VH-VL binders against o94451r108to261. Designs and how they scored, part 20

Target 1, 154 residues: o94451r108to261
Amino acid sequence: YSRPFAPVVHSRIRFRKSPFYDILEQFNAPFVVPACVGTRNTISFSFHVTPPALSKLLNDPKQYRVYLFSTPSETIGFGNCLMEFPTPQMELRINNQVAHANYRRLKGKPGTTNPADITDLVSKYAGPPGNNVVIYYMNSTKSYSVVVCFVKVY
Key: E = the ipSAE of ESMFold2; O = the ipSAE of OpenDDE; V2 = 0.75 times the mean of E and O plus 0.25 times the DockQ between their complexes.

## First folded at step 7 (VH-VL; framework fv_trastuzumab)

Design f3 (at its last look DockQ between E and O 0.45; V2 from the best seeds 0.00; counts 0 for: pae E 3.8 > 2)
Fold by OpenDDE, look of step 7:
Parts: C-alpha cells; sequence; structure tokens
Structure f3 (fold): chain C 154 residues (1-154), chain A 117 residues (1-117), chain B 107 residues (1-107)
C-alpha cells in the first residue's frame, strides 16, 4: 500500500439532515460508482480516519460511528442529497470484510434508505495503511457518488 | 527508550528550502501518527502537519499548505518535513511529536529553523 | 478553526500556592483537550489529556477539569520545579490549536 504525500482536498456532499445523526467529517472525496447494466462492476477506494475522529471513536465509541453514504451523482450539485445505493443487491466490503446493511428503500418513499454502518470494520489504529472500500454491483442505471463520513449518533 | 530526534534545522534565506528529519526509536513507528509542531521564538505552539506513516495520509495547517510536505520512511523510522518557499514567519523551533490515541506524549528536542536575509 | 483563549498570560506565585490556569474554547468541543508544561529550551511535556486524565508519571498535584467550553489546569500546591510555561491544546478538530500559554513565575 502506497499513497502520494500530497494534501487531499475533498468536495463535500450535503446530505439531508437526519434526526439520528450528524455528519461531522467526510473522509474521502466523492467516489463515483458508474452506471452498469447487464454486467457486473467493481469499484475500490481508500480512506483513513483522522486523529480527531480516531480519538472519539476510541474514547466515546457509543457516540460516534463511521457510515458509508451513497447518492445519485446527478443530485450532488443541489444539496440536501438523499441516501440511495446503486442496487439493493450490491456487496460492500471494508478491509475485505463484508459489510451487512440494508440497501433497499421503502417502496414509494425516497430517502428512506439508511447509510451503511461500517464502524466495526474500519481500522481504528494508526498502524494499518488505511481502510479499503470495495463495492460489487450490477444493473445500476444511474451513476452514484459514495463517501465515508464520521458521524455523531443520537 | 522511546525517543524522537529532530535534525536538519539551520539558517536559510527567504524563498529557500530546508528538509527536516524526525528519527524515531523505542517504539513501533508505523503505529503512530507523526506530527510537526513549531514554536516561533518567544511565542506559543503551532500545529503544522501530521502523517500516518503506514498509509501516507497527511494533513496540513493552512499556513503551510502548498509549501510544506510531510513524509515518512517506515523502513528508517523517520518522518520528514520538506519546507519550500520559506518565509520569515516560518522561523521557529520545529518539534516532531507522536500521537496515537491521546495527545502528544512524546516530543523531540526540536530543531531551529531561521529564515532571514 | 477552534481558538483556545488561555488566561492568564502570566502569573506570579509562591511555593505551596494553588495555581489555576484556564482555557476557553471558541466553540463547543468535547473533552479532547490536553495540557503541556514547557521549560525554557525544552520541548513541551504532556501533563493532562482528555481534559482530566493525568499522564503517567505526572505528579498528582496536577489536575484538569472541564466546565462547558472552559478547561482548567490546577496545581494544588506549587513546587519549585513547576515554574514554567503551560499550554492547553484542543485535539477535538483539525487544525489542532494551542492556547497562548501561561508563564508561571516565582513571586
Amino acid sequence: as target 1 above (154 residues)
Amino acid sequence: EVQLVESGGGLVQPGGSLRLSCAASGFTFSDYYIHWVRQAPGKGLEWVAYISPSGGYTRYADSVKGRFTISADTSKNTAYLQMNSLRAEDTAVYYCARWRYRAFDIWGQGTLVTVSS
Amino acid sequence: DIQMTQSPSSLSASVGDRVTITCRASQSISSYVAWYQQKPGKAPKLLIYYASSLQSGVPSRFSGSRSGTDFTLTISSLQPEDFATYYCQQYDNLPYTFGQGTKVEIK
């Protein structure tokens, strides 16, 4: 694992406010999950937990989580983005561990999908080279943008 | 013994460059974040940058973005601070410090950088 | 950025005195505040972390507390070796920021 030693500038995705959590920090620039119809696709990216976030995760584990968010790429420019994953049949892996989450929304109710809680799969140490995210999916008619965020839960 | 040792400080003209080193010993280097913190003569402390040596992830204070580069060589248990386009206000004692889960519990002795014409 | 306003900038005290130094954060933060002691020509030394946790090897006369955005370092009975400059630091958010420092001088 190697990474260039350069500053990373992230463009923030503004998700609709939730009564259950506050997004405190976005760990990666939006990663595009392109549309894919009729074939399977795989995307991969990496992120790291900042020292402030790490302190909180370790000292106040009940108050802080790491969520993976997804939204249609076309909605990013408008803010107030809604959670939506490329497909309910997708597979999410964090550091080669399968993340279990419900990627479906309630029929007829946009924005009812919850972010994926990946807290337990995220490395909470400075030692490991970072966190790897892999998404396996197929039959996604739209492009999506995925970000990992540090959240405070209520 | 757990130790950090800075080196590479000196006198440099404005616009010049300097590379600082922070050699770690007595602990697993890759398990810690390494930070640089500077202190201008007779002034307080200012955080400069950090790196996660194992992953190479970095962050910088706005005052040094675009001019300073923090790096690390895990094989040498050494972190570096490449300072370019140096300014008079960069004059300071530069400390490296380790961080893992708490605060800066280990500091080097510091190395003085003087930017002057 | 989060500012840590430290007070006083300096104080004079005698051996045995109770000394209190305060830092006020410019915004609501958690308890991720540290206190350091620095003597002339030396690197800072960690005293307190997580607002009130005593660093290993630090004398028990040092203590930290939090009230809202106010963080306090207390030396219950000042000793000769305690004359130094003290700094608070928040590590709740990046960038990390320090207080201006408090020089504790002998009266």
Scores: ipSAE 0.855, ipTM 0.941, lowest interface PAE 0.6, mean pLDDT 93
Fold by ESMFold2, look of step 7:
Structure f3 (fold): chain C 154 residues (1-154), chain A 117 residues (1-117), chain B 107 residues (1-107)
Amino acid sequence: as target 1 above (154 residues)
Amino acid sequence: EVQLVESGGGLVQPGGSLRLSCAASGFTFSDYYIHWVRQAPGKGLEWVAYISPSGGYTRYADSVKGRFTISADTSKNTAYLQMNSLRAEDTAVYYCARWRYRAFDIWGQGTLVTVSS
Amino acid sequence: DIQMTQSPSSLSASVGDRVTITCRASQSISSYVAWYQQKPGKAPKLLIYYASSLQSGVPSRFSGSRSGTDFTLTISSLQPEDFATYYCQQYDNLPYTFGQGTKVEIK
């Protein structure tokens, strides 16, 4: 199959619906995590929590959360995207604190990987440059796009 | 005491520019969003813009996008609203207000902007 | 955008009266609604946040409540200093929007 010469730029990612949460807001434009074969790489970006989201996070933290999502960049714009991390051996840091998430896929069941719940690591005082995301990874055969979203959980 | 003080209002012709200042004191400036809210004479309140605490994250009402720019100087505990291409409908008292998560708990006294020939 | 429709636009009341002001959201929102008092020539003053939480330093005669998309400010026994204009505000989503105001006047 042939790839388009000029890639389409998407400002948002549409994920497959989940019975366990609703995505209410995307805080950042999709950030590309490049493929990285036979070596290690580090990427970073920032996001900020909007005033309405901050109010909900602080007043109702059981039901309002901040999730980090990832999907192969090539799938964006071709239907609902599935949650997938670049590699199970990656390390995610939010504001210089390690996030603990399951990066592993269930074999034969695409879309079974959960987004990372980073709510407790998010700076709710805000400030420059916002919340910092760092991903350390290696041996990713695909490029991935990462967004941080405000969600309501059930 | 916790205080916000606006300045920089005045009379300006349509198409002109003004810069408003919002000077903060008595609280940690970097913990709060600063918003601008305006009130046309005899009318209600309209949200205008915000800037994130000590940062460069900003949002604007559709009525002012592309004409107004909010900024901050953290060394002076001051936020600014640069108002360009002013129109008659921008005539209002402009308030700055602080925000973290429990509504606008502190407002400045307001500064009047009049856009008229 | 979420519109906040406030009623009544004005009312006349006597000192000691119970006063009720209602604000209806045009869409389903959570309890992220505030109430402000504004006197002529002055900035708004926060009374109630999160639909029913009383701001520090505000007299207990002020209260707020929610029923679905309807939000209510109640003054249990009106005092002379309470004659003012009252605004509701949603902070559930941007742009923030305010009700058009309710002027509480001396009967």
Scores: ipSAE 0.319, ipTM 0.756, lowest interface PAE 3.8, mean pLDDT 88
ESMFold2 (binder alone), look of step 7: mean pLDDT 93; pTM 0.947

Design f4 (at its last look DockQ between E and O 0.53; V2 from the best seeds 0.00; counts 0 for: pae E 3.2 > 2, grease 19.2 > 18.9)
Fold by ESMFold2, look of step 7:
Structure f4 (fold): chain C 154 residues (1-154), chain A 117 residues (1-117), chain B 107 residues (1-107)
Amino acid sequence: as target 1 above (154 residues)
Amino acid sequence: EVQLVESGGGLVQPGGSLRLSCAASGFTFSDYYIHWVRQAPGKGLEWVAYISPYSGYTRYADSVKGRFTISADTSKNTAYLQMNSLRAEDTAVYYCARWRYRAFDIWGQGTLVTVSS
Amino acid sequence: DIQMTQSPSSLSASVGDRVTITCRASQSISSYVAWYQQKPGKAPKLLIYYASSLQSGVPSRFSGSRSGTDFTLTISSLQPEDFATYYCQQYDNLPYTFGQGTKVEIK
């Protein structure tokens, strides 16, 4: 135990496959949303859309979308992760606009929460500072990891 | 008038360094990715790198990764390509071009980089 | 990486001829293809984007089409000013890649 423990950091998250979409690209390294029992917290991070993804979003917006995913941090690296938000009372903002998504997980039904479709809130320009994500939350009993992904929908 | 102007090309020995500039005018610089595309003498076109000018996000072709660095100075509406550890294979006309979502619609006139003994 | 195989490498044609240049993608890329014209000593000029959409200011004798992984640039009636090298480019994913070019010479 005398040697310092180096944390394992995953550069991407592998989600359970869906028949309704394919994940083509992860725009950010998994961002940790820490547990905050009995308190409230606000966290933020940025992501940037690649040139090919922007072309597809603007030319084929029915087929190509941007989804925000979340999963308990402890599940990463141990198989396919399930979609789960930190708390049903969280608020998600993309570029200062409130995202409208269902954050509630049905008890006893893993994977019943859909990722948030944030496509209409994503900047359609290369411009600074990129796309900003803000999460307001409280009473999250676990640490969560959040990624924004480019997806093709069917 | 919408334009891109490259500068900074020249003759350099293998292992040397050179910095190219791409000055933009006539459009909103932050709306576009800025790319570098090169063309060896008598040869075809090869994509090199891009930058999102304000965010600083970049990506590079494998042939230049670790040797070239793209950057931008948004106060001057200028992108830069710092080229280190140059090789004979890097000899080319270097174009900068803008991209939003419909192909490369505006190109500079190019600047020649020659890497030879 | 997605490879674009362009043919022919060169051709000669007379004014008024119909000219066809093809590119084949190494994998499915939908319509994310552009065509450029390059004259000696000049930068490339965009002709066609999204496989078949004509860029503003480009003469209507230029057209593009797609069949599966095959992409075609057509010049319906070749003009003297159409001496150039033509390149296709995929933009389905990075790295962006270009065909090797087709040099069009007027007889």
Scores: ipSAE 0.440, ipTM 0.803, lowest interface PAE 3.1, mean pLDDT 88
Fold by OpenDDE, look of step 7:
Structure f4 (fold): chain C 154 residues (1-154), chain A 117 residues (1-117), chain B 107 residues (1-107)
Amino acid sequence: as target 1 above (154 residues)
Amino acid sequence: EVQLVESGGGLVQPGGSLRLSCAASGFTFSDYYIHWVRQAPGKGLEWVAYISPYSGYTRYADSVKGRFTISADTSKNTAYLQMNSLRAEDTAVYYCARWRYRAFDIWGQGTLVTVSS
Amino acid sequence: DIQMTQSPSSLSASVGDRVTITCRASQSISSYVAWYQQKPGKAPKLLIYYASSLQSGVPSRFSGSRSGTDFTLTISSLQPEDFATYYCQQYDNLPYTFGQGTKVEIK
């Protein structure tokens, strides 16, 4: 089976600068996590680790990480987007493994949520199984956009 | 033996199309990125595109975006480069090369593409 | 894009000579640089990866080093089979880019 050409359109989300990391690359176009009230919802998408990123992850693992970012969809156009997840009760799975992260704001303060470090769950391999993200959530009143990014940590 | 073999090169007029093939053998095709790199006569090397045969993800050099399409058939262990709207500056020997973790450790012998009126 | 400025474009040397080829990256990059040897009518052959790691099967007279944005390929004692064109390549970022090449000719 020959895979057809599928152009990749990237819309970069501009997150607020962090003193702890620099975003080097965004692996996927923003994936929308729709609002969901009263019911549970599940979204799924895949992302690709580029060869340069793969080289860095393998050769300099202490300097480079893979983070999952989230922000309200309504804020994307304004830049300096704040990290915020759909709900603190969400479950994030990377390649069918649960990612453990704190999705809550610190004392309810906006912009205090950290991205989810999914580095250890990401396949650092060009072959199977690839990289799949699944988010289970409920009672999210807003739409969110999620991206996986390659970062350099300090 | 690990090997890449290019084919499909030839003479084509400007605006024409050509499809190159890169047949892989001796290794697990889906475990690697497959790249195309070209070399104009008497010139240096230029990266063209890559594909992850397993996932199907691709990237292109700006010089070929919108004109070239890289693809792969894992069942045939073959990568392809569909070249449309060819220009004189596309004249080159086209190499396919594999990449995994390091650099381009295996190259094909190359196939010559000549774009001329 | 990251430019790899390679120098010299050509050099003449004798068997037994020490040969040094340099590539300067246009911006700060890590050690994700490779060196290739290409002989006329042949595909490039990988010599060095990760700036200084010798590819399997490559003679030990070949070595690579890094100093800041400068990457150097050294042939400690040039052999008859080493007369060829050499290219550096960065794979720190896409697009991958190569140096202009250095032709090593017999003096």
Scores: ipSAE 0.886, ipTM 0.951, lowest interface PAE 0.5, mean pLDDT 94
ESMFold2 (binder alone), look of step 7: mean pLDDT 93; pTM 0.946
ESMFold2, look of step 8: ipSAE 0.428; ipTM 0.796
ESMFold2 (binder alone), look of step 8: mean pLDDT 93; pTM 0.947
OpenDDE, look of step 8: ipSAE 0.850; ipTM 0.938

Design f5 (at its last look DockQ between E and O 0.03; V2 from the best seeds 0.00; counts 0 for: pae E 10.5 > 2, placed apart)
Fold by ESMFold2, look of step 7:
Structure f5 (fold): chain C 154 residues (1-154), chain A 117 residues (1-117), chain B 107 residues (1-107)
Amino acid sequence: as target 1 above (154 residues)
Amino acid sequence: EVQLVESGGGLVQPGGSLRLSCAASGFTFSDYYIHWVRQAPGKGLEWVAYISSSGSYTRYADSVKGRFTISADTSKNTAYLQMNSLRAEDTAVYYCARWRYRAFDIWGQGTLVTVSS
Amino acid sequence: DIQMTQSPSSLSASVGDRVTITCRASQSIRSYVAWYQQKPGKAPKLLIYYASSLQSGVPSRFSGSRSGTDFTLTISSLQPEDFATYYCQQYDNLPYTFGQGTKVEIK
């Protein structure tokens, strides 16, 4: 070969289909929440709702929502990822406001955890400064990848 | 060198119109928002308007809404503020400033607009 | 609209003094607050963004902090070039608004 191979970059997460919503757009590259044993950790990142998504969100908020998804980082290359948060002992803040979501995993039922609906905490304006995500967590034995997505809800 | 240069200020009578330009150089214009901020003589700073990188999204302060129009020509790396129905209270130095997630990190030198009879 | 009430409106200080300027938001906001320095006849210069992050090229004697709706700019040891007017600005929600300014004068 006259040139080196370009590596394939996994910049998107393909979640298993749900009868309750369709994922229309992913707003951020997967953000890694590292494993954390025996201590507390805090991570943060930002995302931007695209102008087309924001228009739909503002005009039809019953059907168009913003969800935060999480899955073990080691699974993202295989597709059909299942929704799972790092630990039930975590707190999610969007723009410094607590998101009220159920982080609990159901016993023996992988992928039964719902994504967090953060729609009401997301900025209603396109452009600066975007949206800030903070995750406080402890005692996660796995690394997780987090994305924020635009969804249509049934 | 990263620069913003305003032009087009001057003396105008009430009810008149004026067009300000904000010419950008030394950075990728499409990566940033351009804002206008004004300062009346001896007074503080007042945000006026912004335009998104694409030119598609604009917002205006209530004091200028309906009278001022912000636009951009990406091929010329220039933003414009069209000011119509000018009033005495619009008298100010008008600054353009760039923005991307770090407040206003670069400002132009300002251009004076004087509205008087 | 979110008002930013800045205090004091002016102060006199000597070179080497510690100077503190406070800005209070009229409602709860996120940490999207900036501080600017402006000298007569010049454009504002960004010092602090995101309440406490120091802008590149700004001396480390400048710092910012937040407590609830109170945002503070501190100059740990005032230098001759620091005599200027300082403005806070919220950029959390439109319209973006500035404090009224604090003029720092030589004593």
Scores: ipSAE 0.008, ipTM 0.537, lowest interface PAE 10.5, mean pLDDT 85
Fold by OpenDDE, look of step 7:
Parts: structure tokens; C-alpha cells; sequence
Structure f5 (fold): chain C 154 residues (1-154), chain A 117 residues (1-117), chain B 107 residues (1-107)
């Protein structure tokens, strides 16, 4: 098939610095997960692993990961964004495989949620099938923005 | 034999447009990133753009953003570089090269683009 | 952007000589560096990838090494077919960038 002429513009989300990893690259523009109360919703988007990131993932797999980040949309623009997922009961799928992660924050401790490590579910190939993200969720009172990032772990 | 073959180069006036093609043979085009790299006469190499066949994702050097568009047709095993608003400084031999996990291991022979009034 | 400062820009050598070409990266880029050989009127040919890995089919007289941000291509014993221009390239980050090139000429 033929591929369209479409330049990609990314808006970076500034997350609070973590002592466990550094965000090196954001693969997609923030994808909005809209609020959904009383009903279920499903969102889907795709992202691309850049050649430099792919090289690192393959040659230095212990040092680099691919994380999925989430933050309330309202916090974007203020910087120092905290990790928070739409709901702890959400289901995340990467390339049709369920990603296992804890989407719940510690009681009484905002910003204690970790990003979802999706490294093992991400395609390590330049060709198909690519990388598709699907989020199933319900009863999210706020809008969230989700990004997939390339990180260096410590 | 694994091969890339560029075509479409020629003489064009400033502000003009040109479309380059990169035909792949001997390997599955969709398994690789395809890049364009150019070389001005008597100068070094400059990365221009790449396309990922898996998701039709592209990146461009700042020098060509907004003017050049890289695309691919997997059915034809061919990548393209649409060059608009051409400038004198765009004069170069344009190479396409494949990349998968390491470096540019296969290059085309190049096609010359000359932008001159 | 990451700059690759290549040196020397040119050198003259004789067959059998040991030749060393260096590229210094403007920042830490681990080992994501490649080396290419280019002859007049021809496309670049990959010699080394990942700083020190020899591309298949490339003679063993070619080698690459890294020391911090310094990357070196070495030809242990220059052969007649090695007179060409050599380029380093980083692929640690986009945009990919090349060194200015080193022309190896016959003395």
C-alpha cells in the first residue's frame, strides 16, 4: 500500500523527574483518554520506535525500556506532571497483548504510580506489525493524556 | 542480489519541485527503515529523512522540513522523496540507504539533483 | 544535534602504512557509531558499525575503537584499494550526523 504525506508533530509532556529512569524520547503526541462515567470506553493509537531507540533496545536491552505514561490532561502545561492512570481497573493492550502493570497509586500518596513497562510487548522490528496501543476503561471522571516514551533505567 | 536504485534526479530551477524514487530489490522493503542521505558536490554526507514501513512514520532533517516529503509504496518496493521549494543548497547527489538494526549497510548509486537558475 | 568532528581532513600515506582516523562526538553517544568508505563517484560502503564491529565482507585490516567520545578507524596496513574518503557517523540520536570526511591519498 501507499503511505500518505503526513509530518508528525509531537508535544512533549514534562513529567516529574524520577530517580529510577530518564525519559529520552517521546514517541507519540499526547493521546487523549476522555472522561467516561457510567459507561465503558476504548481508545486506540499507534506509535513508532525510532531507529536510534531501536538500536539501543536491541544492543543495550538492560539499560533501555519503553514505558507508557499517563497524566491528567489538566496538568499538561504546568510541567512536573505526575503519573496517574484513568482508572486502576483499566486494561492496556500493546499489539493485542495485555500489558500487566499496577495502575493504582499508593494510598494517600499522589504521584506514586509507576509508568507501565511495555518494552517486551513493543515490536523490535522496522517492519510490520508496528505498535498499537489499546486502552479499555470505565468510570474515569477526568481526561488523561497518554504517551509512550523511551527511557534509560537506573 | 540486494540492491537500491535511485532515480528522478535532474536539473531544476530554484523554487521548483522534483520527485526521487528508490527501488529496492533482493529484500523485503517493509522490513527496513529507508533513509535519504545527500552529498553536495565535493562535500560530506548529510542525513535528510527516513521512513518506517511499519507505520508510515517519518522524520526529517531541519534543513528540509516543510519542503521535503518521504513516502513509500510497499506494493512497489519503492520509497520516494518529494522535494518542493528547492534551493541552490539542495544541490547534491541523493542516496537512499536501508537501515534495520545497525547502520546503512546498503546504498543506492545515487541520483544527482542540481538546483540552478 | 550531535556533531562528529573528524580529523584529519586529509592525509597522505603509502601502501603498508598504518592509518588512523578519529571522530570526536560533541556528547556521549555510547558506541552507536559507524564508519564508511567512499570512492569517487560511488556510494558510501559500510565498514564498521557499533564503533568496533566489522561489517561482513570487510577486510580485517580495518578496525574501529572507542575511547569516551573519541572514535577511531584504523587501517593496519594500507592497501592500494584503500585510497578513498572515509566518514564516521553517529546513530545515537536524530538527526543522524556524519563527520566531515577524511581523504586518504597516496603519498
Amino acid sequence: as target 1 above (154 residues)
Amino acid sequence: EVQLVESGGGLVQPGGSLRLSCAASGFTFSDYYIHWVRQAPGKGLEWVAYISSSGSYTRYADSVKGRFTISADTSKNTAYLQMNSLRAEDTAVYYCARWRYRAFDIWGQGTLVTVSS
Amino acid sequence: DIQMTQSPSSLSASVGDRVTITCRASQSIRSYVAWYQQKPGKAPKLLIYYASSLQSGVPSRFSGSRSGTDFTLTISSLQPEDFATYYCQQYDNLPYTFGQGTKVEIK
Scores: ipSAE 0.850, ipTM 0.937, lowest interface PAE 0.6, mean pLDDT 93
ESMFold2 (binder alone), look of step 7: mean pLDDT 93; pTM 0.948

## First folded at step 8 (VH-VL; framework fv_trastuzumab)

Design g1 (at its last look DockQ between E and O 0.29; V2 from the best seeds 0.00; counts 0 for: pae E 5.9 > 2)
Fold by ESMFold2, look of step 8:
Structure g1 (fold): chain C 154 residues (1-154), chain A 117 residues (1-117), chain B 107 residues (1-107)
Amino acid sequence: as target 1 above (154 residues)
Amino acid sequence: EVQLVESGGGLVQPGGSLRLSCAASGFTFSDYYIHWVRQAPGKGLEWVAYIYPSSGYTRYADSVKGRFTISADTSKNTAYLQMNSLRAEDTAVYYCARWRYRAFDIWGQGTLVTVSS
Amino acid sequence: DIQMTQSPSSLSASVGDRVTITCRASQSISSYVAWYQQKPGKAPKLLIYYASSLQSGVPSRFSGSRSGTDFTLTISSLQPEDFATYYCQQYDNLPYTFGQGTKVEIK
């Protein structure tokens, strides 16, 4: 019994709809990234790809992707959640590889941040379906909830 | 050789319980989903449940939710199906099968469960 | 749940015949279909995955194809060892579902 995957949180996060993708499945219960003022913090959790999703990722990678989403914890449970990362100066690693995503938002425009497309880091780690997420961050004045989702891209 | 071997089937009364075992050999058990699929006498195949052994994540068919529990012991390369509150319609040969991302490429020989007074 | 409707339910054919079995999905599922062979008293054996990909060790006389929601297993030249029941299976979504089976008998 090594370490458990994501903590037991049974709620799902309902993000604002996008014309560019559909969220088909949420792989983990929302994982809390606590506020972290004046210091650095490291948080980790895991998620597991379901058998049908794994088949689609390997056979139809143009249509099916794995996205990491984040939103302020205070907003979950209400629907229409906006995509927002804890800080623009964070590092996301999937299976010990750096994810390259834009963590910045357009000034004054909440919900303009794209989720992180981590598909290639999941697909390259094709042995076990289990995947490790590590977030290095600092100076987040809010708590954030993070989920990894299976999406269909248009 | 790559093998799955089921055991634990038998005759049981309605409302009773059985535990089935699926012993794996010849492959890395933790790399695969392990599924149970059943076949009633003279009938087709019905998916029952899966587990991903290294994490313990499970999913169940609606017909067995709340009555059946799938588990795994990775130190013994074995998956289990605990069947409670058995009904006549649970009578079937129970197969375990492995899955990674293509299809069920390896199946066990099956073990018969008969639920009858 | 996605229903898989398989036809015919049985057929009788001679060695050397071309045999075709069809399975129709109740909704669009792309190519997420597998085919299995099952002999009496034995477990199913994988023949085809992803609608048309041949499993390792399966004779090339077996092939699979897709047209819309119809999926087809073809045996190009039936052999005596091909006496069995054949099942299709969708794996587009859970629960996985199987066709009702086609029993192939050798005359």
Scores: ipSAE 0.063, ipTM 0.675, lowest interface PAE 5.9, mean pLDDT 87
Fold by OpenDDE, look of step 8:
Structure g1 (fold): chain C 154 residues (1-154), chain A 117 residues (1-117), chain B 107 residues (1-107)
Amino acid sequence: as target 1 above (154 residues)
Amino acid sequence: EVQLVESGGGLVQPGGSLRLSCAASGFTFSDYYIHWVRQAPGKGLEWVAYIYPSSGYTRYADSVKGRFTISADTSKNTAYLQMNSLRAEDTAVYYCARWRYRAFDIWGQGTLVTVSS
Amino acid sequence: DIQMTQSPSSLSASVGDRVTITCRASQSISSYVAWYQQKPGKAPKLLIYYASSLQSGVPSRFSGSRSGTDFTLTISSLQPEDFATYYCQQYDNLPYTFGQGTKVEIK
């Protein structure tokens, strides 16, 4: 199996290659999580799972996942973007359910943060309102860009 | 009975506009993606667009992007295809079809759109 | 885009014949391929989905298979009502694409 053609998404983020998964599709344009110091902030956006991706998630659930990626906005132009979340104390909700993930990287070791697996929280069945993402955070000194991607896992 | 019924086709001049309708019955409309697929006379099938009525998310084939708009009214169990800036190559029978988890299992009877001067 | 090259474009067969139609994907894809039957003046009818799954209500003489990028529709014993045009379709990726079609005519 070779990586299929991925639809062109405006401002696609180029993440560093992983031996554990391949990004097949980016579901949303990068959503900016602005810096916020001294206060708590909340951002929200929605994403759509395409029919081809949905077919794969339902028929081959062991091979495909939906991950939420984050990277400093300033790094997007350079490619080979590394995973980094706004703060390790952030809270991520998908469709009002708390996503459990480790948002902390190893000290002094960039690229040790994994994307958040939100597959089980993604709506795979009909009905509104779709897939909503909410991030609660504070004390983030940089701007981050967040995308939801469809991945094949190995 | 599960059914899709297209309407709104007709003769239109190049540059003109038409609005097609796809009325669904016999199933839960909001549980499915609704697609438009067209077939030029004597030719094969071409995917045009889809909508997920529950969320309003849409995608389009490059051949119609910027000219066609797919929409849905869940209260009426109806999907629409607004076609603007019509070209001769848009001449086709337009089918709506439903999708959920697999392929297009239900199709409408189709409605003919003829773009000619 | 993924092209589905369908062959043959047409064939003549007799009732009782074994008929095979093939579609080759332009790139490696998974099993998200469907087959449709279309008769003149009618909408396509789903026969096979997920490369080899038979749609409910479709006669068992229809079957689908996959070998690499080759997808095959087989009619084990052609019946009078099977004379029609058949299309493959990939839904592995957007945009969805169809084969050119195969017209099965009576010999």
Scores: ipSAE 0.766, ipTM 0.909, lowest interface PAE 0.7, mean pLDDT 93
ESMFold2 (binder alone), look of step 8: mean pLDDT 93; pTM 0.950

